VH-VL binders against Lon protease homolog 4, chloroplastic/mitochondrial (LON4). Designs and how they scored, part 26

Target 1, 223 residues: Lon protease homolog 4, chloroplastic/mitochondrial (LON4), of Arabidopsis thaliana (Mouse-ear cress) (q9m9l7r79to301)
Amino acid sequence: VIALPLPHKPLIPGFYMPIYVKDPKVLAALQESRRQQAPYAGAFLLKDDASSDSSSSSETENILEKLKGKELINRIHEVGTLAQISSIQGEQVILIGHRQLRITEMVSESEDPLTVKVDHLKDKPYDKDDDVIKATYFQVMSTLRDVLKTTSLWRDHVRTYTQACSLHIWHCLRHIGEFNYPKLADFGAGISGANKHQNQGVLEELDVHKRLELTLELVKKEV
Key: E = the ipSAE of ESMFold2; O = the ipSAE of OpenDDE; V2 = 0.75 times the mean of E and O plus 0.25 times the DockQ between their complexes.

## First folded at step 10 (VH-VL; framework fv_mosunetuzumab)

Design a10 (from a5 with heavy chain G103N, light chain P101L; at its last look DockQ between E and O 0.02; V2 from the best seeds 0.00; counts 0 for: pae O 7.4 > 2, placed apart)
Fold by ESMFold2, look of step 10:
Structure a10 (fold): chain C 223 residues (1-223), chain A 121 residues (1-121), chain B 112 residues (1-112)
Amino acid sequence: as target 1 above (223 residues)
Amino acid sequence: EVQLVQSGAEVKKPGASVKVSCKASGYTFTDYYIHWVRQAPGQGLEWIGWIDPYSGGTKYNEKFKGRATLTADTSTSTAYLELSSLRSEDTAVYYCAREYDWNSGDYFDYWGQGTLVTVSS
Amino acid sequence: DIVMTQSPDSLAVSLGERATINCKSSQSVLYSSNNKNYLAWYQQKPGQPPKLLIYWASKRESGVPDRFSGSGSGTDFTLTISSLQAEDVAVYYCQQYYSYLTFGQGTKVEIK
């Protein structure tokens, strides 16, 4: 897949994310990929650089435009998200998050655009009827319902979710009870005010109970 | 009712390829992983791999990597197994199976009826 | 990968008697974080796909008679049919789902 760096937050499964692609070779490759029946790329959060400080969004975007090939692969997290290319309008590309990916290797000499081989990640099996994980699931559920009813911050974040939950708040409150355990964890993290490191941690956690616990921590902070 | 209906029996020569279909109904096709498992005559069960119809992501038993290809067509709610470079040892009944409720476990309560693939000269 | 070995390969049991099938894994299928054994049992009759009996080593699937029970932990597991019925004649398989999926070679159960 084409590896797309994300400067500010990871792409959480089930969410839309607009990105802006200024490199004409990358944009052309995305346009060509979109003409196929299932056009996909990999979306990977940019690592913090220990040797440089970037304090402005404009400078971060300029650095992203310049990173290519080996430099880029070393600057992105190895776990990201399979991204469906939903639309391209000018330099704006709309991504839809699917499931997690792990980079296994760079495609030989792919400098612009960076192309990587990936493993598709799958959650570890869990016993959904076990009392301990079930209690955590319903605690996340209950907390999300309270937050959605009582604060407008989370309602604005729900707007970027791709399923019926995002249509109206009362639809959301009804339908989150039908989310499976990983989907609830991803939804909670994605609509929270979590920083990029917290969201990357949720994305990387394949143990569903631990992912729910991470999300519960995030949701409680928003209460 | 949840159903997985597979394509009919096939007879192939060594070196050929076969493509088995598995049409799903009674549930949202993209919500559940589909696994493929085979069984040679008089032998046990052997896992081939899974496909996520939502994303097209796959995973294969190493024994079949390079020979097996799993695909899904969401417009027809149909999963496919293609097995290439067939050998006589590939003679088996091939099953598709849906992951347990809410994709919570890699064990299966719904199976297709099976498709016999015979590889002979 | 994880090899599942069943014993015996076949057994004959009188109607109403106990049948015991053993399954051993080459590696532990117990995940310490949740204390669950990633082990399932299936029944398969001729010309039919497998039918799920037991999951998480000891949990009975809905509609499975209570004469079927699973036990064991780590690497050693058993399926017990407490009082064999004519309809229980089948081949039985264990399956691990801790790391990918592998099945035991099967145990054929017949009436003596």
Scores: ipSAE 0.647, ipTM 0.834, lowest interface PAE 1.7, mean pLDDT 87
Fold by OpenDDE, look of step 10:
Structure a10 (fold): chain C 223 residues (1-223), chain A 121 residues (1-121), chain B 112 residues (1-112)
Amino acid sequence: as target 1 above (223 residues)
Amino acid sequence: EVQLVQSGAEVKKPGASVKVSCKASGYTFTDYYIHWVRQAPGQGLEWIGWIDPYSGGTKYNEKFKGRATLTADTSTSTAYLELSSLRSEDTAVYYCAREYDWNSGDYFDYWGQGTLVTVSS
Amino acid sequence: DIVMTQSPDSLAVSLGERATINCKSSQSVLYSSNNKNYLAWYQQKPGQPPKLLIYWASKRESGVPDRFSGSGSGTDFTLTISSLQAEDVAVYYCQQYYSYLTFGQGTKVEIK
């Protein structure tokens, strides 16, 4: 897959993320992927702290332009997200996060768009009927409801940028019966104001219960 | 018909606590958030906080954090506001209000009739 | 906190004439992603709770007379009563719900 660097935030499964790609070669490669019915890329967070959320758009662009090929692979986290290329308009690319990836090897050796081989990561097995995980789930749910009700703006923002609750935010939060623990953990992390490193930690956690615990800590800070 | 009926007027001394009730009817109590807003005599409206009757979750105006406690009893479809450490400045009409749609916006389509709380020495 | 400031504090208008109330927010309450203004207007008569008139800056609540209209965007908003009626004597409040909830100080509308 084409490896796309993310400077500010990892792509959380279930979320939308617009990115700007100025490199015409990368854009062409993404377009080609779509034509070949393989509309996927890998989205990986940059390791460096210089690309913080406080960085200007110009600074971000400069960083991305400088990181190509071998240099780029050394600057991104190994664990990222399978990103569906939803749309390409000019330099704007809309990505949709699906599942965690791990880079296994670099395929491209030239200044061409970075292409990598990846393993698709799966969550560790868990017992959905376990009382402990259920308790954590409900705690996260309760906290998320409070967070989402902070402002109308926040709710609208979440609705716009997530597939998990794209239909109806109320319905999403009241679905107690499905016990979709992984998605809830991802959702909570995605809407939190946590820094990119904390979010990356959630993305890398394949133990669902632990991921829920991490998410709980993050969303509590939002209350 | 949607109705919010509040408890009667209260007179309290400084330092005391007051608990105001808001009984909801005509709709599913747990489907809508309840907000509390107060209005001092001749003054404007001040938001206190909200409660989710479904989960019991709450959010408070920072000004009231630690003094205001919002609760809800789903069995009776009643929301409560408790305000402690009362001061003369807490003299106001306290309103409960239903949020129109928490998916759309934090504006209020139904209000209680208000409860006057007077704090005087 | 977003501060809401109304003007004027009091307004006297003749029956049948236009009444205009302004509301200014300390920061924009327009959300760029959905292009919606998170602003509401309420009417409050003596001894009664507020009544919702307008939401999303310009949408009229059901049952509200056509003479009431809301306009504006960003930081500047206006409530207009095209033809003031006797029953319109009240205090009017703007409210933002962009970030938490805050109200304007209110505008008293009276008959001249």
Scores: ipSAE 0.018, ipTM 0.557, lowest interface PAE 7.4, mean pLDDT 86
ESMFold2 (binder alone), look of step 10: mean pLDDT 92; pTM 0.929

Design a7 (from a5 with light chain P101E; at its last look DockQ between E and O 0.03; V2 from the best seeds 0.00; counts 0 for: pae O 10.2 > 2, placed apart)
Fold by ESMFold2, look of step 10:
Structure a7 (fold): chain C 223 residues (1-223), chain A 121 residues (1-121), chain B 112 residues (1-112)
Amino acid sequence: as target 1 above (223 residues)
Amino acid sequence: EVQLVQSGAEVKKPGASVKVSCKASGYTFTDYYIHWVRQAPGQGLEWIGWIDPYSGGTKYNEKFKGRATLTADTSTSTAYLELSSLRSEDTAVYYCAREYDWGSGDYFDYWGQGTLVTVSS
Amino acid sequence: DIVMTQSPDSLAVSLGERATINCKSSQSVLYSSNNKNYLAWYQQKPGQPPKLLIYWASKRESGVPDRFSGSGSGTDFTLTISSLQAEDVAVYYCQQYYSYETFGQGTKVEIK
């Protein structure tokens, strides 16, 4: 897959994210990939703690255009997200997050755009009927319902979610009640306002109970 | 009701390829991983790999690396196993199986009926 | 790979008597974080695909009779049929799903 660096936050499964691609070679490769039956790229958070030297997404994207090949692969997190290329209009590309990926190696002939081999990650099996994980699941659910009823700031983050949850509070409350355990963990982290390192930690955690615990911590801070 | 219906038996020559289909019904195809398992005559079960129909992601038993290809077609709710460079020891019944309960476990509650692939000269 | 070894390879048991099948893994399939054993048991009758009996080492699948039970932890597991019925004649497989998926070689159960 083409490796797309993300400077501000990781792409969480189930969320969409607009990005702006100024590099003509990268944009052309994304356009070609989108024409194919399975238009996908890999989206990986940059390792640096800064938002890439700027508070503006345009300035951040400019510095990202400079990173190539070996320099880029050393600057991105090993675990990212399979990104569906939903639309391309001009330089704007809309990505939809799918499941986690791990980079296994750089494609040896490719530096621009960076292309990597990946493993598609799978959550560790969990017993959904176990009382302990079930209790954690409902704690996350209960906390999310409280936050959604209390503050409109969380509703702005919900708008980046790809399902009906973003339309109305009643639909959102109903829909999160139907989420399986990993989806609830990802949803909670994605809307929590957590910093990029906390979100990256959730993305990397394949133990579903531990992921729910991480998300619970993030969501509790919002109440 | 949940069903996995596989394509019919095939007879192949050594060196050929075979493609086995597994059509799913009665559930949301993209919510569940599909695993492939084979069973040689009079032998036990051998795991081949899984596919995530949602993303197209796959994982293979290293024994089959380079010879097995798993694909899925979400428009027809059908998973496929293609095995190339066939040998006589690839003669087996090939099963598709659905992963339990929304990916909560890598054990299989529904199995296809099996597809006998015979490799003979 | 985690190698699963069943014993015996076959056994014959009188109707109504207890049948015991053992399964040993080359590595522990107990995940300490959740304290669960990643072990399942299947029944396979001639000409049929396998049927799930037990998962998480001891949890019975819906519709499986009470006479089937699973026990054990770590590396040593047992499937017990407390009162063998004629319909229980089959080959039984254990499966680990801790790391990839591997199956035991099978144990054939017959009526004595």
Scores: ipSAE 0.479, ipTM 0.768, lowest interface PAE 3.1, mean pLDDT 85
Fold by OpenDDE, look of step 10:
Structure a7 (fold): chain C 223 residues (1-223), chain A 121 residues (1-121), chain B 112 residues (1-112)
Amino acid sequence: as target 1 above (223 residues)
Amino acid sequence: EVQLVQSGAEVKKPGASVKVSCKASGYTFTDYYIHWVRQAPGQGLEWIGWIDPYSGGTKYNEKFKGRATLTADTSTSTAYLELSSLRSEDTAVYYCAREYDWGSGDYFDYWGQGTLVTVSS
Amino acid sequence: DIVMTQSPDSLAVSLGERATINCKSSQSVLYSSNNKNYLAWYQQKPGQPPKLLIYWASKRESGVPDRFSGSGSGTDFTLTISSLQAEDVAVYYCQQYYSYETFGQGTKVEIK
């Protein structure tokens, strides 16, 4: 897959993310992927702290432009997200997160675009009927509701940036979270204001209960 | 018709606990959050917390954290407020109230009749 | 926490006359995205729970008489009883639900 660097936030499964791709070669490659009915790329968070949310758009662009090929692969996290290329309009690309990926090797010999082989990651087995995981689940649900109550902005974010939450926010939370612990964990992380490293930690955690615990800590900070 | 019916008045000593019930009827119990609000004699309204009967999730006013416990029994469509370590200042009428829609606003369209809790030595 | 302040604390009005109650929030309860004010008004009679009158600052709850109206936006809100009736003697509360839930201290409306 084509490896797309994300400067500010990892792509959480279930979320939309618009990115801007200025490199015409990368854009062409993405378009080609769509034509071949393989509209997928890998989205990977940059490791650099300098590319944090505090960076200006211009600074971010400069960093991304300088990172090519082998240099880029060394600057991105190994674990990312399978990203569906939803649309390409000019330089704007809309990505939809699906599942976690891990880079196994670099394939492309040229500097642009970076192409990698990936493994699709799967969550570790868990018992959905376990009382401990259920308790954590309910705590996350409760906290998320609280967050949504305190800030109308979060309601808007949920509706705008998630595939499953196009309807009423209560309907969304109730149905997405119902005994679907992994998705709830992802959802909570996705709407949180946590820094990119914390969010990356959630993305990398394949133990569902631990992921829920991480998410719980993140959303508590939003209250 | 939507109704919230609360348990009867309680008289407690300082340090004791009280548990007030709120039985809901006329709607799907798990579809709406239940809030608890109290009112000291001659005073205004003070929010205590809410519970999601569907998930059991709760949120508390920081003032009551550690002392208030909200629970819900879906089999009987009943919400409960337990308040421990009672003080004279806890003397109040306690109300349960249904939240209309947390996606469209957290105002309360239906209220219980209230439960007077008196704390006195 | 958003603090709600009502004025006056008590109001005496003659039957058939207009009663006006004001409510001020410490911060705006207007959400810019949907342009809605997260404010409600309640009526409470002695020995009874509060009764919802107005929501979204100006929407009248079903069954509420037309003489009750809510207005205002942002931080300043008003409940108006156009023609006070004997049954309107009560304490009225404003409530914001923009961030958590907080109530005004209440305004007692009496007949002059």
Scores: ipSAE 0.005, ipTM 0.515, lowest interface PAE 10.2, mean pLDDT 85
ESMFold2 (binder alone), look of step 10: mean pLDDT 92; pTM 0.927

Design a8 (from a5 with heavy chain K59Y; at its last look DockQ between E and O 0.02; V2 from the best seeds 0.00; counts 0 for: pae O 10.2 > 2, framework grips, placed apart)
Fold by ESMFold2, look of step 10:
Structure a8 (fold): chain C 223 residues (1-223), chain A 121 residues (1-121), chain B 112 residues (1-112)
Amino acid sequence: as target 1 above (223 residues)
Amino acid sequence: EVQLVQSGAEVKKPGASVKVSCKASGYTFTDYYIHWVRQAPGQGLEWIGWIDPYSGGTYYNEKFKGRATLTADTSTSTAYLELSSLRSEDTAVYYCAREYDWGSGDYFDYWGQGTLVTVSS
Amino acid sequence: DIVMTQSPDSLAVSLGERATINCKSSQSVLYSSNNKNYLAWYQQKPGQPPKLLIYWASKRESGVPDRFSGSGSGTDFTLTISSLQAEDVAVYYCQQYYSYPTFGQGTKVEIK
């Protein structure tokens, strides 16, 4: 897949994310991938540099335009997200997050655009009927219910969720939780105000109970 | 209810390819991974890989990488196994199997009826 | 790979008597974080696909008779049929799912 660096936050499964692609070679490759009915790329968060000024968006964009090939692959997290290319309008590309990926190797001569081989990751199996994980699920659900009732900041975030949850949030919330605990963890993280490191931590955690615990921590901060 | 119906038996020559279909019904096709498992005559069970019909993501047993290709067609709710460069030891019954529950485990409660692939040298 | 080894390869048991099948994994399939054993048991009759009997080492699948039970932990597991019935003649397989699935070689159970 084409490796797309994300400067600000990881792509959470189930969410839309707009990105802006200024490199003409990358944009052309994405357009060709869509035309061939293979509209996927890998989206990977950039690693922090302790000495860099990461608060400047213009400096971050300059770094992204210059990083290619081996230099870029060393600057991205190895765990990212399979990204469906939903639309391309000029330089704007809309991504839809699917499941986690892990980079295994750089494809030969893939300097621009960077192309990598990936493994598709799968959550470690869990027993959804186990009392311990169910207790954590109830805590996440209860906390999310409080956040949704008492604040309004989540409304912008939930509009980027691929299901139309903003119209029927209580039905959507119960369905997500009862049907798929990993989706509940991802949903909670995606609508919270979590920073990129916290979201990357949720993305990387394949133990479903631990992922729910991470998300519980994040949503508690919203209350 | 839940059913996995596979394509019919195949006879192939060494070096050929075979494509086995597995049509799912009675559930939401994209909600469950499909696994492929084979059984040589008089032998045990051997896992080939899985496909996520939602994303098209796959994972293969190392033994089959490069020869096995798993695909899914969401419009027909059908999963496919294609095995290339067939050898006589590929003679087996090939099963598709659905994961037990959404994300709960890599064990299987619904299996297809099996497709016998015979490779005659 | 996690290698699953069953014993015996075949077993002849009188109708109504106890049948015991052992399964040993080459490494532990107990995940300490959730304290679960990632092991399943299947029954396979001639001309049929495998049928799930037991998962999480000891949890019986819906519709499976009470005479089937699973036990064990870590690397050593047992399937027990407490009172063998005629319809229990089959080959039985253990399977781990701690990592990618692997199966035991099978144990054929017959009526003596």
Scores: ipSAE 0.347, ipTM 0.746, lowest interface PAE 4.5, mean pLDDT 85
Fold by OpenDDE, look of step 10:
Structure a8 (fold): chain C 223 residues (1-223), chain A 121 residues (1-121), chain B 112 residues (1-112)
Amino acid sequence: as target 1 above (223 residues)
Amino acid sequence: EVQLVQSGAEVKKPGASVKVSCKASGYTFTDYYIHWVRQAPGQGLEWIGWIDPYSGGTYYNEKFKGRATLTADTSTSTAYLELSSLRSEDTAVYYCAREYDWGSGDYFDYWGQGTLVTVSS
Amino acid sequence: DIVMTQSPDSLAVSLGERATINCKSSQSVLYSSNNKNYLAWYQQKPGQPPKLLIYWASKRESGVPDRFSGSGSGTDFTLTISSLQAEDVAVYYCQQYYSYPTFGQGTKVEIK
């Protein structure tokens, strides 16, 4: 897959993320992927602390321009997200997160675009009927409800950036009763104001209960 | 035409409870949040909370938590506000209001006519 | 809580003259992501519920006369009635919905 660097936030499964791709070679490659009915890329968070949310758009762009090929692979996290290329409008690319990936090797020998082989990661097995994980689940749900209920701003934010919340705000909580613990953990992390490193930690956690615990800590800060 | 019609005036003693109704019509009841706002005589507007008739979800102003209960009956398209442990300072006109949601924020495009609740010994 | 403060508390204006009401928020109600101000204005006449006039700080609600306009951004907002009419005598409220709803204390507009 084409490896796309993310400077500010990892792509959480279930979320939309617009990115700007100025490199015409990368854009062409993405277009080609779509044409071949393989509209997927890998989205990987940059390791650089300098590319934080505090960086100006121009600074971020400059950093991305300097990171090519082998240099880029060394500057991105090995765990990312399978990103569906939803649309390409000029330089704007809309990505949809699906599931976690791990880079296994670099394929491309040229500087652009970076192409990598990846493994699709799966969550570790868990017992959905376990009382402990259920308790954590409900704690996360309760906290998320509080967060989502506080302001129209948050509701609008969630609606804008999540597929699940596109129709109604409470569709964001559709996991209630389904015991879909992984998706809840992802959802909570995605709407949190956590920094990119914390979010990356959630993305990398394949233990569902631990991921829920991480998410719980993140969303508590939003209340 | 969208309408919110509230129940009539109430007179209660301190410590009692009151339940005000708000019947909605002219739109899909479950598509919009219902908010409750009160106004003491000669005073401003105070937000109490909201309910999502679709899910029954609620959120309350911290000031009213534990005393206010919002409910909705989808079969009759009616929202309810119950306020318990009434005090003299709860004397106010209580309004239900529809939120224009769908990404437009918590502003209120339609209001009930108001229900005066008087709390006196 | 975001505190909304209106000024003045009361305003007397001659018929046909401009009425200006100010509203300040204790913190910005501008959302940087969409560049929208989460601010509304309401008109309330005696014995009636509030009526929505303006939302998103400057957008008029349907049916609202064009003499009503909203302006401002961030923490400072203004409702303007370009030519005051007799039917405009009322109390006006600003309301933020950046957080859970809070209202200004109201401004009473009267005819001079």
Scores: ipSAE 0.005, ipTM 0.545, lowest interface PAE 10.2, mean pLDDT 85
ESMFold2 (binder alone), look of step 10: mean pLDDT 93; pTM 0.941

